# Ledger of designs, part 30: VHH binders against q924l1r178to360

Target 1, 183 residues: q924l1r178to360
Amino acid sequence: DFLDVYHGLRRRSHSEVITHLRRASTFVSHEKLRRQLTDLCTKVQSGTHPAAQDVLALRDCFSTYPLGFSQLQASQMRALSQAMLLTPYLPPPLLRQRLKSHTTVIHQLDRALAKLGIGQLTAQEVKSACYLRGLNSTHIADDRCRAWLGEWLHISCSLKEPELSLLLHNVVLLSTNYLETRR
Short names: E, the ipSAE of ESMFold2; O, the ipSAE of OpenDDE; V2, 0.75 times the mean of E and O plus 0.25 times the DockQ between their complexes.

## First folded at step 25 (VHH; framework vhh_nb_b201)

Design q2 (at its last look DockQ between E and O 0.02; V2 from the best seeds 0.00; counts 0 for: pae E 5.5 > 2, placed apart)
Fold by OpenDDE, look of step 25:
Structure q2 (fold): chain B 183 residues (1-183), chain A 122 residues (1-122)
Amino acid sequence: as target 1 above (183 residues)
Amino acid sequence: QVQLQESGGGLVQAGGSLRLSCAASGFTFSDYLMAWYRQAPGKEREFVAMITSGGRTYYADSVKGRFTISRDNAKNTVYLQMNSLKPEDTAVYYCAALWTYEGDRLEYMDVWGQGTQVTVSS
């Protein structure tokens, strides 16, 4: 299954993305946010699927230095690009633009999907939507895909434009330890 | 070669109507979710409407009730019927093909046309 192969490529970047997040946490000035980010990284690295509320709690952390879109390091952007099956072989300004554009499109689409209702999507559309957002949905049951997508949309629709770096990272955060994604 | 080409834009008076077309080529059109976006001068690109491969539609609040998205798979074309146009609708309108899922094949295309200018005068 070529989709599994592609997901394998994405997963190789997951650990790197989390490692970068942990490293970046040391530069977060707000103590509470720093702890929350560190804790989230620990959870993900320990194999725990994070709660949506824990992800959303970090929205301010991802709107400013060091994890805001404008401040992401090149290495992190490359890893994130790979996590999204986008080419990492671009200059940093182009990587940033590409990631921001891509995330923005997804975010806007998420609002539409949320209003439309996941129940209006076919199983294939749900799988496609999940895969686009980082989940290896090819072999996951429809109900689990729908649940995951619901969680994603909840997070996405809660975010504002300055916070979209979090949504970008959510491609990894929400997919790394979800059921059957380690297969 | 994957290609999207928008047409149908132009100058229209407030309250008027336009019908945009987006001709697709180079991919299996019927499998893809299609969407319209627009970008006004000095503003960010914004979502306008989408239509899934299954024909489900959704619209931005700003255009709901006035705009209608549809597709003709036989012609590989997605349309945007715009009625009751307002000056605020002035923008470059873009067509996008987003994703498909068939069997073990999944593709995401962040493919955009060149856009078509819509200008609504007061």
Scores: ipSAE 0.047, ipTM 0.558, lowest interface PAE 3.2, mean pLDDT 88
Fold by ESMFold2, look of step 25:
Structure q2 (fold): chain B 183 residues (1-183), chain A 122 residues (1-122)
Amino acid sequence: as target 1 above (183 residues)
Amino acid sequence: QVQLQESGGGLVQAGGSLRLSCAASGFTFSDYLMAWYRQAPGKEREFVAMITSGGRTYYADSVKGRFTISRDNAKNTVYLQMNSLKPEDTAVYYCAALWTYEGDRLEYMDVWGQGTQVTVSS
């Protein structure tokens, strides 16, 4: 129904974001980082859920060129907006400001959530937190949502402000292959 | 449920004026960024104007100085005053409520109206 439509929109945006990341990898000067980014893109495209360490290894690519906030191309920002369920139909400067603002707010909430502890959230609060961060959590069991949120918080709380473009892309990287489970 | 209803469209001569209204219901109107978009036949939907709850405005270059966006939070209504209209302004105009994150809200999606036709003849 309407939830399935939103899940479809997110899945389409996931493919677009990964395609842009793979294209951007060709412009990463540091050979080790370029290989790591390319390998991660291949892993995600092939259906593998990445480890937090694989994502965090890429932080330097997302601090400045080529994947820092100010370096993102308009088509990339449109795809990322769709993944966050925000309109992609804004002029590029507004897309950039909106994505940066929302990612910053999520990062601040993540620090608070990590201090509070996921165990103090209700099942509904956990599902909502996952949904906000890019996971199609509606049909995923509570314990799996809590595990996912824990992985998210580990990545998020390891990142500094200049690296938040990676947190934005993590909306896709951590969500694309996290399997839905009916129980 | 959240709803947006546009009105005020119509046929007008080039150089004329028209005022669009968009009535909103079913949400905390003051929390949303409100915007107008337009779509001409065969074209992509394009941004026209935006107004924040605090009254900051932003306009597409093509309409700056001719169009004015405003809002009345007490009436849950946003307006687009369109002056010095040109044939190029002919389009379906859509009102949008753009998602603005607040930690205790569940309103995480943008909302769109059905549109109102504006036709500018030469």
Scores: ipSAE 0.043, ipTM 0.481, lowest interface PAE 5.5, mean pLDDT 84
ESMFold2 (binder alone), look of step 25: mean pLDDT 83; pTM 0.845

Design q3 (at its last look DockQ between E and O 0.79; V2 from the best seeds 0.00; counts 0 for: pae E 5.3 > 2, grease 25 > 24.2)
Fold by ESMFold2, look of step 25:
Structure q3 (fold): chain B 183 residues (1-183), chain A 122 residues (1-122)
Amino acid sequence: as target 1 above (183 residues)
Amino acid sequence: QVQLQESGGGLVQAGGSLRLSCAASGFTFSDYLMAWYRQAPGKEREFVAMITSGGRTYYADSVKGRFTISRDNAKNTVYLQMNSLKPEDTAVYYCATLWTYEGDRLEYMDLWGQGTQVTVSS
């Protein structure tokens, strides 16, 4: 029951983050990247789960203006904080530091998890790992959670430190339309 | 209240050993992966070691063969045995749980203890 409230808060933040991404796309100067970002936002808003390749194609947008960590706007950082179930009620510099620190910690753990292999985790560990990364995993079947975590690790382990703003946004991009309420 | 309490740090000469402890309370410790991170002055926090609920371990290359992570689920405690210490191991060491909830209760996703200082003199 308390999880349903938090799942509702997370879902609302998802739509806010995608709206911010769509608006930010107008400031992407490279036409192909701008179209790819706009198309991805449209797909996610329309209920489509994105492919990992479509997410990774956007990495350059998230390394510098307009969507690098240093360029994120306050309202976008508040929505991202809520998607991660972290308080949004901090001054913007502290929001930025916390989001960057948390994303860096997850990225390092992801490399370790990829080497260990998802098959070595219990169902509880997989569910928790998915939840930490933005998926409302409570009502999703174990095999589906493992598949999702595999997609996440593929994306995460492909990213370098300057690109981690994309990993942060992947909390929303990869989670919004995945198999909610399926076991 | 979910809490993590690190201890066992101190000043040690290069080549020496320390054993760090992390006592956990307020959640079901035995069900979760636990990790150690460290942060040297002016650097970002970095991964050191992890241990799954099933006892599988993984280490950063910089500590592999010198550090051993272990857990005692009956005492809700994770340990880091640190041997052959080097000056570059100097850092604040943090035990971490990044877990989201216990049952229907939401927990914070980046809860850290206060850390324990390890200083290795040359």
Scores: ipSAE 0.168, ipTM 0.607, lowest interface PAE 5.3, mean pLDDT 84
Fold by OpenDDE, look of step 25:
Structure q3 (fold): chain B 183 residues (1-183), chain A 122 residues (1-122)
Amino acid sequence: as target 1 above (183 residues)
Amino acid sequence: QVQLQESGGGLVQAGGSLRLSCAASGFTFSDYLMAWYRQAPGKEREFVAMITSGGRTYYADSVKGRFTISRDNAKNTVYLQMNSLKPEDTAVYYCATLWTYEGDRLEYMDLWGQGTQVTVSS
C-alpha cells in the first residue's frame, strides 16, 4: 500500500522530532514546563500515547523560545516538514513560512470541522483528515479514526495563533503511538 | 495530477454580488471536501467556507449569511456565491482540497489554485 510507504517516510522523522524536543527542553526557562515537556517526550519514546491534557499543558512552552514558530531550529523544521510529507529541502526562512502556513490552514479547517461535527464526514473524509494530520489511518477502523480526529480537534481548537507550533508538533505527538506497536 | 482553477473574480461595487467557480481535476471530486480561502493584501490567508462531499457547509463568521458555497459533482466544480459584498472582502480567493489519493498517487494537503482576484470598491 502506497499510503503505508508514505507513512513510513513520515515515521522516519518521528524519533528525530522527539529527540529535538527533548534537547529543546533543556532551554525551557520555566521549570514546570521543562519537566512537563521532558515527561511528555519520555512517554512518547516509551510507546505511550499522550493524553490531550498533557499536550495542551505545554501550550505556553510552544509559544516562546525555544519552541515557538519563530524560534524553531532548522533541523527541527526539516524533521517536521518530513513528518508532514512536505519538502525539507528549503532554506530555513522558507521552511518556517511553509510550516506556519500549513499549520494555520489546518487550524482554521479544524475549527470549521469542529463546528460542523465529525459525524457529518464520511469514513473516507475522516481517514483523509487523520492522514493529513499525521495518522496512518489507512488500516484503522472508522470509529478509532473518528476518536483520534476528535482528540486532534479538541487540541487544535484550544490553541491560539501564537501556540500553533504545538499543533505542528502534534502531528508527531498524537500519531507516533496511536494503535501502533513498535517494531 | 490534481488541478484547481478558480474563476469569476472581478471588480464590483459594495453591496454587489459575484459568483466564483473552481474547476477541479485529477481526483474523484465527489469524494472530497472542498474549501474556499482568501488572502487580502498584507494579511494572512483566512478560511472562508467549506463543503463536505455530502453537501454539508460551514462558513467563517465574517461571511456567514452573505456567502454560499455549493458544488456540482457532475461538473467537478465548487462555487462561492458572494452577496452583499464589502470592501473588506477584497482579496485573492483560492479554492482548496486538503488531501486526496487516487490509486497509488498521493496529493498533499494544501492544494491551491492560482486564485481569482475579487475587488470591492466603496
Scores: ipSAE 0.866, ipTM 0.925, lowest interface PAE 0.5, mean pLDDT 91
ESMFold2 (binder alone), look of step 25: mean pLDDT 82; pTM 0.830

Design q4 (at its last look DockQ between E and O 0.04; V2 from the best seeds 0.00; counts 0 for: pae E 6.4 > 2, placed apart)
Fold by OpenDDE, look of step 25:
Structure q4 (fold): chain B 183 residues (1-183), chain A 122 residues (1-122)
Amino acid sequence: as target 1 above (183 residues)
Amino acid sequence: QVQLQESGGGLVQAGGSLRLSCAASGFTFSDYLMAWYRQAPGKEREFVAFITSGGRTYYADSVKGRFTISRDNAKNTVYLQMNSLKPEDTAVYYCAKLWTYEGDRLEYMDVWGQGTQVTVSS
C-alpha cells in the first residue's frame, strides 16, 4: 500500500526528531522541565505511548528556547517536515514559516473539530484526519482512530499559539508507539 | 491532481453580501470535509468555516450568524454565503480540504487555491 510507503518515509524521521529533543533538553534551563522532557524522550524511545498529561506538561518547554518555533534548529525542522510529509529542502526561514503555518491551520481546525465532535465525522474523514496528524491510520480500526484523534484534539485544544511547537512535535510523540501502528 | 479554484470575491460596502464559490477537481469531492480560510494583510491565516461530507457545519465565532457554508456535490463546489459584511472581513479567502487518498494518490490538507479577494469598505 502506497500510504504505508509514505508512512515509512515519515517514520524514518521519528528517531531523529526524538534524538534532537533529547539533545535540546540539555539546553532547557528549568530543571523540572528538563527532567520531564528527558523522561518523555526515554519513554518514547523505549516503545511507550506517552500520556497526554505528560505531553501537555511540557507546554512551557516548547514556548521558548530551545524548542519554541522561533528557536528550532534547521535539522530539527527538516526532520519534522519529513514527519509531516512536507518538503525538507527549503532554507531554514521558509521551513519555519511553512511548519508554523501548517501547524496553525491544523490547530484551528482541531478547535473546530472538537466543538463539532468526532462523532460527526465519517470513518474516512477520521482516517484522513489521523493520517494528516502523523498516524498511519490506513489499517487501523475506526474506534482506535477515533480514540487517537480524541487524544490529539485534547492536546491540541489545550495549547496556546506560543506553544504550537509542541503540537508540531506531537505528530511524532503521539504516533511513534501507538499500538496499532506496528502493523 | 487536486485543484481548487475560488471565485466570487470583490468590493462591497459594509452590510453588504457576497457569495464565494470553490470549484474542486481531482478527487471524490462528496467524500470529504471542505473548509474556508481567510488571510488579511499583515495577519495570519484564520479558519472561517467547514462543512463535512455529511453536511455538518461549523463556523468561527467571528462569522457565526453571518456566514453560511454549503456544498453541491453534483457540481463539486463548496460555497460561502457572506452576509452583513464588515470591514474586518476584508481578506483573501481560500478553499481547503482535509487530507485524502484515492487509489495510489496522496493529497494533503494544505492544498490551497489562489484565493479570492474580498474587500469591505466602511
Scores: ipSAE 0.813, ipTM 0.905, lowest interface PAE 0.6, mean pLDDT 91
Fold by ESMFold2, look of step 25:
Structure q4 (fold): chain B 183 residues (1-183), chain A 122 residues (1-122)
Amino acid sequence: as target 1 above (183 residues)
Amino acid sequence: QVQLQESGGGLVQAGGSLRLSCAASGFTFSDYLMAWYRQAPGKEREFVAFITSGGRTYYADSVKGRFTISRDNAKNTVYLQMNSLKPEDTAVYYCAKLWTYEGDRLEYMDVWGQGTQVTVSS
């Protein structure tokens, strides 16, 4: 099934994005923010699903060098594109513009969804909304998808336009460890 | 079901010209950005050029001024006119439908053709 192939591609990109975030943390001058970013990367790499508040605490890191949209490096943009199931095979300026445009479209849709209320969506609509935002939702129960989407909307609706690089990275941060893991 | 079929590849002498074609079906061709990529032996696939649905074009620095991408929406076809060819242009050339946002559909992915070989002799 083509969805299972794309789930595999998405999973591989997750580790690449986290690796880039950890490297970028060494360039964050504010000690508290640097530690919070490093701790979040460690939490995700170790298999823990982060709380929305832990993600939001990092918003300032994603408005400036090195993690703002204008400062993302080509390899990081390629990995983020793969996580969003977009081709990474564009020149870097166009990768940047496509990622920014796509994230902005999602952010605007998120405000509309929050006003509508998740309860007004069918199970298929919820699953599709999660998939668009980075979650491999095909094999996840409806109530788990609704809970995830609620967390996503909380983060998204708390962010302003200059902070949208964090929303882009949230595709990886919020989805990496949400899948069912076998004991 | 989206289909892309490249043609027009072959052997050519350095300094020569070649025109590639990509026939498209299974989607509303005029709504989508189309692109050419290439892959040389032992190298990663690399961007060559794209053309938006509105006709704006972008080129890789290595081909700018030598290659021209165009589209004919009436024929559902994308072209790559390749002039002043160099041995380093030798590669398999692929056309691609670049992914555009279509709402919350589960069919969110890129589509590629099968490729056509271009070989430029020194």
Scores: ipSAE 0.016, ipTM 0.310, lowest interface PAE 6.4, mean pLDDT 82
ESMFold2 (binder alone), look of step 25: mean pLDDT 82; pTM 0.836

Design q5 (at its last look DockQ between E and O 0.04; V2 from the best seeds 0.00; counts 0 for: pae E 6.5 > 2, placed apart)
Fold by ESMFold2, look of step 25:
Structure q5 (fold): chain B 183 residues (1-183), chain A 122 residues (1-122)
Amino acid sequence: as target 1 above (183 residues)
Amino acid sequence: QVQLQESGGGLVQAGGSLRLSCAASGFTFSDYMMAWYRQAPGKEREFVAMITSGGRTYYADSVKGRFTISRDNAKNTVYLQMNSLKPEDTAVYYCAKLWTYEGDRLEYMDVWGQGTQVTVSS
């Protein structure tokens, strides 16, 4: 019941986050990265689930300018907060601090979870792990949740601390179309 | 069930003072950040002040220097002392329990109080 309400809040934020990413692409001076970011946004907006390699190719855009944590605009941070099920109604410095802290904690847990192995988790634990990371997992089969979590962990464990803005955005990138496509 | 009960609103002349209270129950109050928000007619709800579990405070520019947020963990209560009130402070004031990753894995969204009306006459 509460999960269904939170699913609705989360979905409303997806389109806003992708729109912000597309706007940010105009500030990426490196042509190849700009094209890759634009192509990823188009893929997600059209209903396609992105591959992990497509997400990871963009890490430099999220390390500093224009999509590093320090460069995120207030409206971007509000939309990302909603996707993380955090209040968007804080001043921008507090939004930034809270988003960074939350993402850092998830990143640390991901390292531990990857070493433990997804197979060591019960179905409920997998569903909860997916939910906390952005997937509306309530009505998704266990094997699909495990596959999704594996993709998430692959991306997360490939990222370093300066690149964590990409992990934050992955809450939207990896979740938006998973329910709409078979994987 | 989490409950937040605001009180202390009312009618006051410009330049006057009011103290709002928010009584909290149904959670470990001392573990959470608490905040005040307000909503004027026809406007979006806006942030007013916040206090962390450790007592650090943050204020919107429009109220800084005039409003003071505080908490009493023994009474599970958060306060907003409002001084030098202006007609533009007229709004319904809401208390909020803010979500933190470390403290609440089962409640993923913030919880709001019922609100208390503050009206500042000129």
Scores: ipSAE 0.015, ipTM 0.348, lowest interface PAE 6.5, mean pLDDT 83
Fold by OpenDDE, look of step 25:
Structure q5 (fold): chain B 183 residues (1-183), chain A 122 residues (1-122)
Amino acid sequence: as target 1 above (183 residues)
Amino acid sequence: QVQLQESGGGLVQAGGSLRLSCAASGFTFSDYMMAWYRQAPGKEREFVAMITSGGRTYYADSVKGRFTISRDNAKNTVYLQMNSLKPEDTAVYYCAKLWTYEGDRLEYMDVWGQGTQVTVSS
């Protein structure tokens, strides 16, 4: 299945993205946020699917240096681009612009989907929505996809524009250890 | 090849109406969610409206009650009826095909047309 191939490609970047997050945590000035970020990274690296509240707790961490959108390192942006099946072969300013644009569009769509209701989507639309957001939904049952999408939308709709770097990273955080994506 | 072609833009007075069209080709139109976006000078591109394959719609708060998105699958066309236009609606309007897959082909969300200019005068 070609979608599995594509997912394989973006999964190769997941470990790199988390590694960058862990490294970045050392530069987080706020002690509590630093610990929370480190703990989240540990959970993800240990194979644990993070809770939405744990992700959202880091919203301030992703609004400023070093993980704010304008502060992301080139290597992280390349890895994130790959995780989103976007070309990583762009100069850093263009990478940043593309990632920001892409994330913003998704965020806006998320608001629409949340208001519309996931129940109004076909199974195919749900799978597509999940896949776009990092989940290999191709072989996942519809109810599990809908649950995942619900979690994603909850996180996304809770975020403000300055926090969208978190949403960008969420394509990895929320998809790496989701049980049915380990295949 | 996926193609989107917007039309119907123009100059209109405040309170007036326009109907935008987006002709789509290169994919099974009926299977895809479609959306309209707009970008005003010096501003970021913003979501305007979306319509699912099943015909469900959602609108940005700024256009709710004034704009109507619809689709004609037989014509592979999505429309945006814009009523009670305001100067703040002045922008380039873009049609978008939202992400999905068909067969062995991956289609991304960021497929846009060239856009059509809408200018609302006071």
Scores: ipSAE 0.667, ipTM 0.853, lowest interface PAE 0.8, mean pLDDT 91
ESMFold2 (binder alone), look of step 25: mean pLDDT 83; pTM 0.842

Design q6 (at its last read DockQ between E and O 0.59; V2 from the best seeds 0.00; counts 0 for: pae E 3.0 > 2)
Fold by OpenDDE, last read:
Structure q6 (fold): chain B 183 residues (1-183), chain A 122 residues (1-122)
Amino acid sequence: as target 1 above (183 residues)
Amino acid sequence: QVQLQESGGGLVQAGGSLRLSCAASGFTFSDYLMAWYRQAPGKEREFVAMITSGGRTYYADSVKGRFTISRDNAKNTVYLQMNSLKPEDTAVYYCAKLWTYEGDRLEWMDVWGQGTQVTVSS
């Protein structure tokens, strides 16, 4: 249906986002973080759904150059915008502002949802929540959506404000290879 | 087109009360989670409260016990009752449609109104 079409639009940017991450890894000064980022990219590119712990291990990497919000390149921001169904045709400062604002709003909502409990949401709300966060949840069973949302919330609620670039990228990292997603 | 219009803001003394309203249109209101956010001068926008389609609510710690979010689906309106207001509550308050997609068209993932100014004097 139309949500599948829209997800197709998002998914076109996934490869580019990962490619940008891989390129960015070459500028990461800390060897351990550089390796971890490279490994994560390799896993995702190989069709592996990353573990939450592997994503969270990179929190410091996404808080500073080159992957901090203030340091993202225009091409990365355009690809990420597309991944979130936002227009990529804006000047870099506006792209950055919009992405940061959007990510912050989601992050704050995630904290609220975590406290409220996923169990308090309807199946439709869960699907919508997942879709908003990058998953093509339209045809995924409720229990699988809830599980995915749980993983997302775990990651999100573990992050601090300076690390939110990671959450932004997570719309691709956590959705690309989830078992029941349609391509 | 999705539209949100906030109202009810104003100047109030500390300890006073205000009731904000957000009139929604352009979507099936009853199906969506609604939220209130606020932005104080020089600060980032922050979450205040949310209410699910089923009427479940959650509040930021800073407003728990003082604010109440509610909704009237027949009127397509979400409310924020603010009691025991403090100067720290001074901000522009925004109603937000978040969360879901409707129909056969792409909707904005998060839609904001123009906001309503709340000023609490000491």
Scores: ipSAE 0.867, ipTM 0.926, lowest interface PAE 0.5, mean pLDDT 92
Fold by ESMFold2, fold request of step 26:
Structure q6 (fold): chain B 183 residues (1-183), chain A 122 residues (1-122)
Amino acid sequence: as target 1 above (183 residues)
Amino acid sequence: QVQLQESGGGLVQAGGSLRLSCAASGFTFSDYLMAWYRQAPGKEREFVAMITSGGRTYYADSVKGRFTISRDNAKNTVYLQMNSLKPEDTAVYYCAKLWTYEGDRLEWMDVWGQGTQVTVSS
């Protein structure tokens, strides 16, 4: 009952975040990056799970204008908060601070988890880690959750602090179609 | 509902020791990874140490060899033994629940305790 509410909040937030990303692509001056961003948005909207390298190719778009942390619009931050299962009902400066802080804390933990190794986590710990990072992991088998978390850690550990807006958006990009992707 | 309560901070001289505790309630403590973070004045929170439900540990480079994280599942408590303290260790220390129950709403207060102040003098 309450699970369905949270899952519904995430699904609605996914659509809103992708819409904001597609609109932001208009302001990306580098033609290759603009194409890569619009192509990724189209893939996700059509039900395709993106490859880690497709996400990482976009890192420069998320380091400064138009999609760096300081450039995110209030409605986009509210949608991202919902995807993280955090309240979206805060003034924009507090939303930005909370999203940045939360993403930074997760990024630091991700580096530690990567060094420790996912194999040191129980199935329950893996499922919980996936859920925190945006995946509705309730009905996903342990081996699939471990694969997803491995993809997440690969992306996360490849990013530097100025690029963490991409890690925040990865909550949506990596999660939206994981259950719906066939092969 | 979920509660984390840090204790054991205080003022110590450089080279001294402190043992921090974090009492946890409102969840099945023994099933989950726990971590310590710290926040120095004017800085962002930074990772200190973590311990898995199975007892495996990992430490930030700045504290490795000086700090030891441990857990007592019978008491629902995670500990941070801090030895050879330096002035740079001065911070508020937080234990962290950086995970969520399936179907639970994760709020900022559900992730962190109130913290305990550690002050290391020269």
Scores: ipSAE 0.558, ipTM 0.818, lowest interface PAE 2.2, mean pLDDT 86
ESMFold2, look of step 25: ipSAE 0.390; ipTM 0.748
ESMFold2 (binder alone), look of step 25: mean pLDDT 82; pTM 0.832
OpenDDE, look of step 25: ipSAE 0.841; ipTM 0.915
ESMFold2, fold request of step 26: ipSAE 0.368, 0.487; ipTM 0.737, 0.790
ESMFold2 (binder alone), fold request of step 26: mean pLDDT 82, 82, 82; pTM 0.829, 0.827, 0.829
OpenDDE, fold request of step 26: ipSAE 0.866, 0.866, 0.867; ipTM 0.925, 0.925, 0.926
ESMFold2, last read: ipSAE 0.435, 0.104, 0.341; ipTM 0.768, 0.554, 0.716
ESMFold2 (binder alone), last read: mean pLDDT 82, 82, 82; pTM 0.829, 0.831, 0.830
OpenDDE, last read: ipSAE 0.860, 0.857; ipTM 0.924, 0.922

